# Designs tried in a protein design chat: VH-VL binders against a5use3. Part 10

Target 1, 222 residues: a5use3
Amino acid sequence: MVIHAIVPVKELHRAKQRLARVLDAHERRALSLAMLNDVLVALSYSPVSRIIVIGRDVETGHTARAHGAAFVIDQSAALNDALHQAAADIPDHAAALVAPSDLPLLGAEDVIALTCISGDKPGVAIAPAHDGGTNLLLVSPVVGWTFLFGPDSLTHHIAAARQRHLPVHLLRLPHLERDIDDIDDLIWLAQQPGDTSAQRLARMFLERKGAQLWQSSDMPPH
Short names: E, the ipSAE of ESMFold2; O, the ipSAE of OpenDDE; V2, 0.75 times the mean of E and O plus 0.25 times the DockQ between their complexes.

## First folded at step 1 (VH-VL)

Design v10 (framework fv_rovalpituzumab; at its last look DockQ between E and O 0.03; V2 from the best seeds 0.00; counts 0 for: pae E 18.6 > 2, placed apart)
Fold by ESMFold2-Fast, scan of step 1:
Structure v10 (fold): chain C 222 residues (1-222), chain A 121 residues (1-121), chain B 107 residues (1-107)
Amino acid sequence: as target 1 above (222 residues)
Amino acid sequence: QVQLVQSGAEVKKPGASVKVSCKASGYTFTSYAMNWVRQAPGQGLEWMGWINTNTGNPTYADDFKGRVTMTTDTSTSTAYMELRSLRSDDTAVYYCARYSEGYDILTFDYWGQGTLVTVSS
Amino acid sequence: EIVMTQSPATLSVSPGERATLSCKASQSVSSDVVWYQQKPGQAPRLLIYGASTRATGIPARFSGSGSGTEFTLTISSLQSEDFAVYYCQQYNNWPHTFGQGTKLEIK
């Protein structure tokens, strides 16, 4: 299977607004770029044939190119439209893998597992999000597919696959079910095994802002 | 399918406290944060704060810090908003609203029906 | 804090006509604007996010446009059920702020 990965990146100044009480705009931007770096590293060691990053920021473009990924400027206001824009350049027989830019614990082994469960026949493979959404979506082939990311997207993507008579494969990956959206997620990320760029930043934020972060969280210190 | 059902109207005297509830159904309660927004009669919408429904940790708007407490009960999928030291200008309809955050979505996608709180002496 | 200003305060139009509602931000908000509809006695309803994307179930007669500081909500062929108050909100920068609303009423 030839796989083109699509990594959509939200505008950096808008990212992680739920952290705005404790992280300033520069810190939230740095965290978003660190998570993007982590996703791109994982994809670069996975069986994907090409990586396409779609976004609007100059820094996002620099990060994408540094990893050998193509950078496409988002002409859309909506995630699904951006994904359709990126997918338009994917060859008809190829598969598309949509990976969010904010899964800092994504590993190449996760992508390999998703491709294995999908096999080389037409179909859809999904790693669900904690909230009933979709965190990884593999569609083979992608031609004719409609992206339906958003609230309850797991249900919508399963329905879309069934409407097209495509088998659906679900792969639970607990470490990818938690989005890094708020203070508790940041603390959780810092406590997980590993040493990704985002984990290093999270640990630094905990050290420098410990009192403020713990006051905003129910999680106890180490 | 998704429903947010709020407690009934309240009449309070100045200086009292009011606690409004918001019961969620049709989705996983802990997967979405809950916002509280109020609207005084004939006025626009005013954001009060949000609460992480998984951890129970709130974030309050500056104008309400010290007077508001937001809590959750995960076992009943219910969010609560308590406003203390009520004044006549706290008379408003209070709404809970589900917080949907993603790539391009940072919206209040589902709202409760509202709870009218009247503060009068 | 970004201030959102809506105009006009009240717009009177007839069924079947086109209505255009304006929302202006005090500084650039890119395309990070949400529109809500509120009918008398009801909670607000999400209409459009990202300045131009219709929420699920919203009829095609509703469309949004704009970027930067100038945004427009257009209703192309007004139905009786469309008479309501419309609010814009920006989510470009924290704190997220609402406009004061535009009341759409039957002429």
Scores: ipSAE 0.018, ipTM 0.566, lowest interface PAE 6.8, mean pLDDT 86
Fold by OpenDDE, look of step 2:
Structure v10 (fold): chain C 222 residues (1-222), chain A 121 residues (1-121), chain B 107 residues (1-107)
Amino acid sequence: as target 1 above (222 residues)
Amino acid sequence: QVQLVQSGAEVKKPGASVKVSCKASGYTFTSYAMNWVRQAPGQGLEWMGWINTNTGNPTYADDFKGRVTMTTDTSTSTAYMELRSLRSDDTAVYYCARYSEGYDILTFDYWGQGTLVTVSS
Amino acid sequence: EIVMTQSPATLSVSPGERATLSCKASQSVSSDVVWYQQKPGQAPRLLIYGASTRATGIPARFSGSGSGTEFTLTISSLQSEDFAVYYCQQYNNWPHTFGQGTKLEIK
């Protein structure tokens, strides 16, 4: 099937605020772009026909274009609206893959696995997040679909699929389930196999900061 | 619609404790952190701390450490703030405030109506 | 902690006129600044976040600008309901500190 990937990207100055205790605004921005780079690399090696990046920052656009992805200026007020905006350029009967930009360990094999489990027939494949969210969403066809990212998005997407009488396939991808929210998460990222852009930055940040642990590292959810 | 409804006004003696409640509705309670902010009469806003409603882990402002306890009841979608060893300068309106949703923006998008706590002899 | 300083403490402006409120940070907070409006007897209301983004339902006459250490809230044409106390807050670094507020009153 023909798959169009949508990569929503948060505003860079607002991205990764949960890391504000550990990283300054510049570092958070750099990390966000690095993660986007990694996601785009992964998608580029996957069976995706087209990549659409939606965001607001020029740097985001530059990164997208560097990988041959289309860039759409986000004019929406919410993630789901942005996704619909991006999806407007996808053929109705094509499949849509939503891959957030903050999945630093996304690999092409993950996308392949998701496509394989979904098959060539209409259906919904989801890689759930640990908190009941959605890390990856593959929908075929995209026409008529309503994106329901946010709290409990897994349940909501499943319900939406059922409402459309589409089969639902779940794929657990543990390496994608950990959010990068605190210093422990950065340490974790840095310690994982591989040498992605995000991992390199994580390693650099940890080296720079001396990998000091803070007692009050807990950040608000969502 | 998101609503935060706080408990009623309290009158306390110095040395006593007060526990203010904040009942949340219209959203998934455990998906958003809850803050407590107070405001003395005619004064500005003072952040007291916040609680992770999912984990139950609180973080207190330095000025209140040891004297404040924040808790939640997920079954009732209610946040609680207890302030102990009350003194006259604790007289204030106490607010609960939710952190905003989306894009990792950490601002207070919804507020309770406030609870007046009066500490007097 | 980062100190947020608002000026002036009190601003007297006539209805229909432009009001400019200042908020200064003791160190750079990028664009991580929020503005609240508080009317007497009410809880604060979110106006602007990210220094320049209006919250949902906020009239277009409200605008925020600035980055780094200097920020401004502007009300282009004051309405009667706009007379209130305005607070800025930074959420760039913990703790997320408030300014002391600016009271906007009728001239």
Scores: ipSAE 0.005, ipTM 0.500, lowest interface PAE 10.0, mean pLDDT 90
Fold by ESMFold2, look of step 2:
Structure v10 (fold): chain C 222 residues (1-222), chain A 121 residues (1-121), chain B 107 residues (1-107)
Amino acid sequence: as target 1 above (222 residues)
Amino acid sequence: QVQLVQSGAEVKKPGASVKVSCKASGYTFTSYAMNWVRQAPGQGLEWMGWINTNTGNPTYADDFKGRVTMTTDTSTSTAYMELRSLRSDDTAVYYCARYSEGYDILTFDYWGQGTLVTVSS
Amino acid sequence: EIVMTQSPATLSVSPGERATLSCKASQSVSSDVVWYQQKPGQAPRLLIYGASTRATGIPARFSGSGSGTEFTLTISSLQSEDFAVYYCQQYNNWPHTFGQGTKLEIK
C-alpha cells in the first residue's frame, strides 16, 4: 500500500490558547512546533511514502520541509475542508493517513500497528480518541472519502466506511488519547517516559515556572 | 452527574405538532451527539435520528424524514425534537439519549426519563 | 437497512437459572452490537457493547458473545431484578436498528 500522511496544523498564534495563563505566545508557538516535529519524526520512521503538512505559517512550512514533507498552504475555513484540500494531491488509489500535529507521544510503532491491522487491502483503520473523536485515521483508497473530524467523528467515520463497504479496524492507543491543551496535560506530558522535543520543552517550561506550576494537584507519581 | 431531563407529557390532536425538549447537565453538551428514540405502548424501540450538538447538523431516519426537526440550543445545553403532522400511531414515549462517553461512542449510556405524547381524536 | 431479529419473543425461566437470548443481523455487523435492559416505566439501561464488553457497573452474570451475524446475551444465576425486556441494537451502519425485544419472565 502507498500511504500519504496528512498533518493539518492550526495557525500558530491560535494554538494552545488554554495554556496562555502559564506560557506566553512565543512559548506556545515553540511548543506547537515541537509537537509537529515529534509527529513528523514518528511518520518519517513509519511506512508512510509521503507527508503533506497543511497550514498557514512560514515556520510550519520550514518544519515540514526540514523533514522532507510537502507543505500546502491552507485556504480553507475548517479542518475537514483543509483535509480535502490536502487529499486532492493524493493519487486516487493511494491510502491517506490523517495525523494531528499535537500528538507528542506518537511513535512510528503506532503508525506501523495501524497500517498492519488493515493490511495491504482496502479498508479504514482508526485509533479512537477517548472522547469519541479520531486520533489517527487511515483510509484506503482515499478516492471518494469524506473527512468528518469533529464531535462524534469516530461514529461518523465508521458510518462513512460502512456506507462504502470498507472494513473498519479499531486500534486503541491509550498514550495518544490525551491532548495537550491545559497545564495539567503539560505536567502529565513532562512526567511520561521518553525524550520527545515536546517533552523536553514541557520539562524546561515547568522548571522555569516551577513554584507556580508545581503547586498543581495533578502531579501523581507513576 | 450526567442527567437528561425532558419536558412533560403532551396530549395532541391528529395533524398537530409537538416539540419535546431534553436539557443536559453534568457534561460538555457539544462533545456528544444527541439521539431521539421512541417507543409506542407495549412495543419496541424505534430510532428517529440524531443531531450533532456542535454543528447542529441532524440525521433523520427515513420513516421520519420530512416530519421531524431536531435542533439544539448550546447556550442552555438543550436538544429539541419536533414532530409534525401527528397521527394516532405517533402515540409513544419519546426519549433523548446520549452516545456513550469516550471510546464507547455508538452506544446510548444516558437516557432522558421519557416524554409521553398522546395523539387522540 | 439492517434488520435485527431477536428470539425468542418471550422467555420464561425460574430465578437462579440461566437465560440465553439470541439476536441475528440480516448482514454482517462485525462486533458492532449493543444490548440494553428495560424495565417497565423506565428508560433502557446499557448492558453490553462491542458484542461482549460489559458496561461499567454491570454484574458479571451478564455476558455477551458473537460476531458477524449471530449474537447472544447470557444471564447466569438469574436474580429477581433481571426479569425485564432485552433489546439488541446494531451500530454498524445507519440507521442503527434495534431488535424487537425479548421479554424475560419468571417461571
Scores: ipSAE 0.000, ipTM 0.384, lowest interface PAE 18.6, mean pLDDT 84
ESMFold2 (binder alone), look of step 2: mean pLDDT 90; pTM 0.887

Design v2 (framework fv_rovalpituzumab)
Fold by ESMFold2-Fast, scan of step 1:
Structure v2 (fold): chain C 222 residues (1-222), chain A 120 residues (1-120), chain B 107 residues (1-107)
Amino acid sequence: as target 1 above (222 residues)
Amino acid sequence: QVQLVQSGAEVKKPGASVKVSCKASGYTFTDYAMNWVRQAPGQGLEWMGWINTYTGNPTYADDFKGRVTMTTDTSTSTAYMELRSLRSDDTAVYYCARGSDYEWGYFDYWGQGTLVTVSS
Amino acid sequence: EIVMTQSPATLSVSPGERATLSCKASQSVSSYVVWYQQKPGQAPRLLIYDASTRATGIPARFSGSGSGTEFTLTISSLQSEDFAVYYCQQYNDWPYTFGQGTKLEIK
């Protein structure tokens, strides 16, 4: 199966607002770029045939091109519209893999697992988010698909697949159930095994700002 | 559940100061920005500034810089907006409005408004 | 600062008809536009955020569209309670700025 990965990236200027209590704008921008780097590294070692980053920032474009990815300027800013814009250039029978830019623990093996569970037949494979959303979405083929990211998107994507008579494969990937959005996510990321760019930054922040981060967290103390 | 309750209407003379309060309930006060917006009678909405409720750091619109002070009391989940050197054209309904996030965001909950009348 | 311009200033329509309200930004605000409804004597009420996302509890007849500099609020089958003033606002950059408002009134 030929797979085109789509990585949507929000404006870096306002990225990770829920971290604003402990991280300044420069730190949040650095974290967002580090996470994008981690996602692009994972995809570059996966069986995807092409990577398309859709966003608005010059730095996002530079990061995409450094990994051999295409960069498309987001004309809509609405997530589902941006995904449709990016998908417009995908060949008729190719699959699309949507991977958010804020999954720094994504590995090539996760993409391989998702393609294996999907098989060679038309279908949809999903790695769900912990909150009822969709963190990885593989649609094969993508032609005629409507993206429905947002609240309860797991339920909406399953319904969309069923309406189109496509089998749905759910693959639980615990390390990908948690997108990095708030202070609790940042602390969790720092504690996970691994050594991604984002994990190094998260650990640095925890070391330098630990008291402030824990005061702002709902997580149980160690 | 979420409520923003503002202090009552005030009548002031030109040159005086007014301090409006906004008491929040039903959510964690420090997780959301608090914005202040005013509306002159029969006119549109005008953004005055916002305060980061966790850090206490305010940011003011240029038209109000030097005359406005925004503060919070986290122990009572209350935000305050003080406007000094009042002029007759400061007559307006003043609203507090919760930002949808810590800094950048749309306003998801609004106080009922406080009418401030400035007259000689 | 970013200037938000709404048109028309007043729109006169009958119940059951469709209303389309326009909002233009002087420079790109991406999709960071919110629409509020305000009735006399009341605070503004959140309708639509991120240009097209309907807020919780808002009827399906309200829809938003647009990106960059041009945005539209559409109310399909108008009901009596929909006659109010509508404001757009950008939250892409500080200072936050509002349009002047569009008054929707019964013909």
Scores: ipSAE 0.012, ipTM 0.499, lowest interface PAE 8.8, mean pLDDT 89

Design v3 (framework fv_rovalpituzumab)
Fold by ESMFold2-Fast, scan of step 1:
Structure v3 (fold): chain C 222 residues (1-222), chain A 121 residues (1-121), chain B 107 residues (1-107)
Amino acid sequence: as target 1 above (222 residues)
Amino acid sequence: QVQLVQSGAEVKKPGASVKVSCKASGYTFTSYAMNWVRQAPGQGLEWMGWINTNTGNPTYADDFKGRVTMTTDTSTSTAYMELRSLRSDDTAVYYCAREFYYDSSGHFDYWGQGTLVTVSS
Amino acid sequence: EIVMTQSPATLSVSPGERATLSCKASQSVSSNVVWYQQKPGQAPRLLIYGASTRATGIPARFSGSGSGTEFTLTISSLQSEDFAVYYCQQYNNWPYTFGQGTKLEIK
């Protein structure tokens, strides 16, 4: 199957607001770009034919081009609209793989597993998120597909596939169920095996700001 | 239909504690952070903190650290804000307000109706 | 913390006229500014986020602009329902901070 990967990147100045107590805007921007780099590295070693990054920032475009990816300027205000914009450039015979820019532990083997479970038939393959969302979405072919990312998107994507009489394949990938969104996620990322760009940056933050990071994660619900 | 419904008005004595609730409906509770904002009579808006509804982990503004506790009960889709050691200048309307995780840009698209807390003898 | 300063405190204008409200940040907040409308006895209503993106259901007469430290909310042709208090808010850094508000009143 010919696969075009779409990586949506939200505006860098809006990225990782949950980390704003510990990381300033420049540090959050650096983290977001490091995670994007990790996703693009994984996709570059995977069986995808093309990578399309859709976003608004000059730095995002530079990072995309450095990995040989196409960069499309996001003209919409919403994720699903951005995905439809990017998918418009995909040939009729091709599949689309949507991979968020916030999965720094994504590996080429994950993409390979998703393609294997999907097979060569028309269909949908999904790696669920912990919260009932969709973290990886493979749609073959993508033409005519409606993206429904957002709250309960796993349920909505399954329903969309069934309405179109497409088989749905679910693949649990535990290391990809956790988006890096808050201080506990950042500490978790730093402690996982590996040496991705985002992990190196997370470890540096932990070394330089460790007391502040641990203090924030030590405030359990009362 | 998205709704955030808060508990009713409270009158407390100085030194007491108050616990305000915010019951969410019409959406997946854990896909949105819940923020708490207060407004003293005739004054502007003041951000108190937020809670990650998926993990239960709160983050508080420095002015409220040590006196505030934010919690959630996912089984009832309810967020709580408890403020301790009440002073007369804590008299305010307290609001809950939701913030979407994916495209969250610090904007609050739905707010509770507000809970008036009056601190007086 | 980042301090948000709104001006003027009160703006008196007639229905059908244009109103321009200003919001200044003590340091750069990029485009990370939100505008809310609040009427007496009501919760704030989201108008604009990301400095210039209009929220769903908000009339086209409302527009936002600016980046860095200076931001503007414009109401191109005032309706009677637009007389309210308007707040700006930054979300570039925690804690989130609000301006003190601009009251729009009938001249």
Scores: ipSAE 0.005, ipTM 0.449, lowest interface PAE 14.4, mean pLDDT 86

Design v4 (framework fv_rovalpituzumab)
Fold by ESMFold2-Fast, scan of step 1:
Structure v4 (fold): chain C 222 residues (1-222), chain A 120 residues (1-120), chain B 107 residues (1-107)
Amino acid sequence: as target 1 above (222 residues)
Amino acid sequence: QVQLVQSGAEVKKPGASVKVSCKASGYTFTSYAMNWVRQAPGQGLEWMGWINTNTGNPTYADDFKGRVTMTTDTSTSTAYMELRSLRSDDTAVYYCARLGYSRSFYFDYWGQGTLVTVSS
Amino acid sequence: EIVMTQSPATLSVSPGERATLSCKASQSVSSNVVWYQQKPGQAPRLLIYGASTRATGIPARFSGSGSGTEFTLTISSLQSEDFAVYYCQQYNNWPLTFGQGTKLEIK
């Protein structure tokens, strides 16, 4: 199977507003770009034939091109429309893999595991999010597919696959169940094993702002 | 400390079945897929299939479809591989191996191996 | 299925020499190649992943290179403990496939 990866990236000036209490605008932008870098590194070692980054910022474009990815200017007002825009140029026989830009613990092995459970037959493979959403979505072939990201998207994507008579394969990947979106996610990321670009930044933030991060956290105390 | 401990050596006659176990410890069992790889004496490594430890869904290599069954028992953190209709050329060391989640597809932890001898 | 072909089948070398082991894929696998070392009676040990990244704890004398269809594992200044069988594996396409192995033995 030929796989085209789509990485949607939200506008950087609006990124990670739930971290605004602790991180300033430059720090949030740096974190978003570090996470994008981590996702692109993982995809570059995976069996994807092409990586398409869709976004609006010049820095996002620079980061994408540095990893050999195509950069498409997002002309949409909504995530699902941006994904359909990116998928429009994917060949009819090819599969699409949607990977969010905020999964810094994504590894090539996760993408390969998702392709392995999907096999070479038509189908849908999903790595769920902790909140009932979809964090990785592989659709083979992508032609005729409707993206349904948003609240309860796991249920909606399963229903869409069922309606098209496509088998659904679920792969639970705990390290990918957590989008890095708020203070608790940032603390969690810093504490996980590994040494990704985003983890180094998260650990630096904890070192410099640990007391403030702790005070702003909703995580259960020890 | 991550450990994968396999069941002991087995001697079987042609036509019999064998079931090898792999008990995991030191990590969250359902967070990592378990793979099975075999190696005939003096031969290379042959991937047999893997199982999603969270859903229980197996995927088998084409050469083993119809003869192999992979299962898990999450309450004991144990994976099983059953191979049926044994032939003499199924004599091999059978390994369980954990799928690594660290930027590349490699097997980061392996069981010690289970020798299965098929002879009349 | 992608066929991985290793050469030579057996390489006889002396301690202190350099060994170069080849792995060829029947079609492009990008940089998605893993190298394992296996000693008699032991399970395989991870050496290199992503064609060129050394796994934790692997000595600097081991290096990997290549992309597409041609891959090489190089062991500089061979030590006695390096005499083993080496396997390459691709993870670009389903199913996962291994090379047949190269045995590195003392001359």
Scores: ipSAE 0.000, ipTM 0.414, lowest interface PAE 15.3, mean pLDDT 85

Design v5 (framework fv_rovalpituzumab)
Fold by ESMFold2-Fast, scan of step 1:
Order: C-alpha cells, then structure tokens, then sequence
Structure v5 (fold): chain C 222 residues (1-222), chain A 122 residues (1-122), chain B 107 residues (1-107)
C-alpha cells in the first residue's frame, strides 16, 4: 500500500484557546508546534511514502520542512475542505492517512498496526476518538473519498465507507483517543509515560504553573 | 452560501425572559461553534458566550452567568440563546456568530446573523 | 479581562485619503486580533484576522499590522462605502473582548 499522510494544522494563533487561562499565546503556539513535531517524528518512522502538512503559519511550514514533509498552504476555512485540498494531489490508487497535529503520543507502531489491520485490500481503518470522533483515518484508495471530520465523525466515516462498499476496520488505541485540547488533557499528557517534545513542555508548564493549572483543572491533584 | 437567520424582534417587560433563535444553513452545523454577541443602541459589541454544537456544552461570559442559557437543536441546525430576568439595560441587538470548531476550539467570527432587536420596556 | 481601547473615537477624512485606526490591548494578545466593519443597520463584517491576514473578498486597500499590545488598521484610498464603524477584537484570552469602535466619517 502506498500511503500519503496528511497532517492538518489549525492556524497557530487560534489554536488551544481553552488553555488561554493558564498559557499565554507564545506558550500555546510552542505547545502546538511541539505536538506537530511529535506527530511528524512518528510519521517519519512509519510506512508512509510522503507526509503532507497543510496549514497557514510560517512556523508550521518550517517544522514540516525540518522533517522532510511537504507544506501546503490551506486555501479553505474548514478542516474537511483543507483535507480535500491536500488529498487532490494524491495518486489515484494511493491511500491517505489523516493524522491530527495534536496527538503527541502517536508512535510509528500505531501507524503500522493500522496498516496491518487494514491489509492490502481496499478499505477504511479508523482509530476512534474518546468522544465519538475520528483520530486516525486510513482510506485506501483515497480517490473519491469525502472527509467528514468533526463531531460524531466516527459514525459518518463508517457510513461513508459502507456507501462505497469498503470494509471498515476499527482499531482501539487508548493513548490516541485523547487529543490535547484543554487543561485536563495537558495535565494527562504530562503524566503519561514517554518523553516527546510536547510531554517535556507539558511537564515544564506543570512545574512552573502547577497551582494555576490545577486550580483551572477538573482533575484532582495527585 | 453560508447563512445564519435569526428570529424576529421582541418587546419584553422587565423580569421576563426572551429566547432568540439562529438557524444555520449552507454548512455542516456541528462542525462550527456558535457564539452570541450583543450590541446596545449606539454602543459597542459585547461577547456573551459560545456553544459547542457537537457536545451541546456552553461557555458563558461572567456577566451573563446565571441569566443566560445557550442550546442547540442539531436536527434543525438551530442555535438558541435565552436571557432571563430582563432589565431595561438588556435592550440590544443580539447576534449569533459562527466560529471554527477545528478539533473543538473556537476563535473569531466569519459569519454573523442579521441580528435580533430585543427591547425591554415597562 | 483584557481591555481593548480604540482611538480615535471618530476620524473625519475625505474620500481618496488614507485612514489609520489604532487598537491597544491592556496586555499582550500576540497577533490574535480581528477587525470588523459595521455599517448602520447591519451585522459586523470580518475584515482582518490574525492582526494582518485579510479575509476572503476584502479589498486590498484594507491592511492590518501589529503584535503584542498595539495594532493598526489602515485603509488606503478611501471609498465612499468605507465610511462605517470599525471594531477590533482579541481572541487570545477568554472572555473575548471588543474595542468600543472607531467611527470613520466624511470630512
């Protein structure tokens, strides 16, 4: 299977606003870039032919280039439109792997597992999000596919696959069910085993802003 | 072809409640957050809060906590804002405004409803 | 909360001239500033976001600049349709806050 990975990156100045009470704009931008770095590291060691980052920021482009990824300027205002734009340049018989930029615990082993469960046949493989969304999506081939990311997207992607008579494979990956979006996610990330760029930043924030972070959290301190 | 169409003008007495609707079309309703912003006559804009259209979870500005409720009906692509215990200084044009819900976050407003004038008078 | 202060309150200029509108934040908001145009009886219209990025369909005569606490909206070669109220807004911190507006009027 020839796989082209697509990593959509939200405009950095708009990202992580739920963290604004405890992180300033520079810190939120740094966290977003660190998570992107972690995703790109994982994909660089994964069985993917090309990595395409689609976004709007100069820093996002620099981070993409540092990992050998192509950078495409997002011409749309919506996630699914950006994904459709990126997918338009993928060869007709190639697969697309969509990986959000805010899954800092993504590993090459997760991508390998997703490709293994999918096999070499046409089909769709999904790692679901905890909230009923889609956190990893592999579509083979991607030609003619409609991206339906957003609320309840797991249900929508399964329906889309069925309309195209493509088998659906669900792979539950607990460490990827949680995208990093709010204060509780940041605290959770800091506590997980590992040493990714985003984890180092999260731990630094927790050390420097511990009282403020826990005060703003729905999680009890431990 | 994105459109946000709001309900018509209302006249209310002090102490009453008002519920303004905002019907969205031309996009997938649950992929975008809905915000509410008001503007008193001759005054500036004041943000009231937003609602995550996928989860139904609202976030309210402190000045409105306890008096405002934001809800959605995803089957009709409609957002609602109810303001209770109305005072004369709640007289304003109330706007719904769309923001991106990329991975559950919201930020600036790319499309606005036409506004609903709510007049509170005895 | 972050207070956004716009100046001047009213700017009187002639068609064809350049208008410069200021917006100041009480603390750093990075580049997280939006500019809206509002004409009488209408909803606000998005002009600029991210301090300097022009929204789709907005004429090139509109430009934004600034970062941190000081931001500027510039309208070059004013057209008759540009006479309106302009608002800045920060989206760096909750609650989201607007300036009180600058009214651009014909001299």
Amino acid sequence: as target 1 above (222 residues)
Amino acid sequence: QVQLVQSGAEVKKPGASVKVSCKASGYTFTNYAMNWVRQAPGQGLEWMGWINTNTGNPTYADDFKGRVTMTTDTSTSTAYMELRSLRSDDTAVYYCARSDLWFGESYYFDYWGQGTLVTVSS
Amino acid sequence: EIVMTQSPATLSVSPGERATLSCKASQSVSSNVVWYQQKPGQAPRLLIYGASTRATGIPARFSGSGSGTEFTLTISSLQSEDFAVYYCQQYNNYPLTFGQGTKLEIK
Scores: ipSAE 0.006, ipTM 0.451, lowest interface PAE 10.2, mean pLDDT 86

Design v6 (framework fv_rovalpituzumab)
Fold by ESMFold2-Fast, scan of step 1:
Structure v6 (fold): chain C 222 residues (1-222), chain A 119 residues (1-119), chain B 107 residues (1-107)
Amino acid sequence: as target 1 above (222 residues)
Amino acid sequence: QVQLVQSGAEVKKPGASVKVSCKASGYTFTSYAMNWVRQAPGQGLEWMGWINTNTGDPTYADDFKGRVTMTTDTSTSTAYMELRSLRSDDTAVYYCARETGYYYDMDVWGQGTLVTVSS
Amino acid sequence: EIVMTQSPATLSVSPGERATLSCKASQSVSSYVVWYQQKPGQAPRLLIYGASTRATGIPARFSGSGSGTEFTLTISSLQSEDFAVYYCQQYNNWPYTFGQGTKLEIK
């Protein structure tokens, strides 16, 4: 299976708005770039033939190039349109792996597991999000596919696969069920085992802003 | 068919409060942030603040902190901006404006609400 | 807060001519600048976002350029309906800040 990974990146200045009450714009930008770095590291060691980062920021482009990824300027107004733009130049028989830029605990072993459960036959493999969304999506081949990220996207992607007569493989990856989006996610990330760039930054924020972060959290301190 | 419709003009005395509404239609209300911007007669645009319609969390410009409250009612797809302790220099047209989810530009604006503060 | 400074305050040009409007940020705002057009009695109209991307329905004669601290709005062949006030706005940092406006008037 020839796999092209697509990593969509939101504009950095407004990324992680749910963190705005405790992290300033520079800190949210730094966190977003750290998470992108972690995703690109994982993909660089994964069985993917090409990595395509689609976004608009200069810093995103620099980060992509540092990992040998292609950088595509996003010309769309919505995530699914950006994914269709990135997928347009993927060869007809190749698969697409969509990996959001906010999964800092992604490892090469996760991508390997997803490819193994999918096999080399036509099909769709999904790592679900905790909220009914899609956190990893592998579509083989991607030609003719419609991306349906958003609320209830797990249900929508499963339905899309079935309409195309493609088997669906669900792979539960607990450490990837949680996008890092709000204060509770940031605290959770800091507490998980590991030493990714985003985890180091999250732990630094807890040390320097701990009282403010915990006061804004629905989680008890651990 | 995306539209923002604001409440009608208000005349208030100094020291009073005003609450302006902005009713959204034609899109998913919680998918787009709402900004509030004012414009005094013959003057430029002044950003007052922003509310995340999904979480209800507002962010206010420093000049308005302590006097402004931004809220939403997701059941009616309506955003509100309340300004307290009104002074004559608060006389302005107040606009709500939708911020796009992906590119963060303010692409759709309400028609404006004139608030006149006079004794 | 980032201060946005527009120049000139008033620009007098004839129909069919090119108009160039400038906007300067007190610190880098990357490419996160929006341009609006406002006519008397109307709400602002989005023209350009991301410094250079035309909004839907905006005529090709409008173009934006710049990055960092210096931004330009160009109207390549002025039509009568283009005489209005133009505002730049940065959205790189909170608070969002607007320039003071450039009034484009007929010569």
Scores: ipSAE 0.005, ipTM 0.446, lowest interface PAE 14.1, mean pLDDT 85

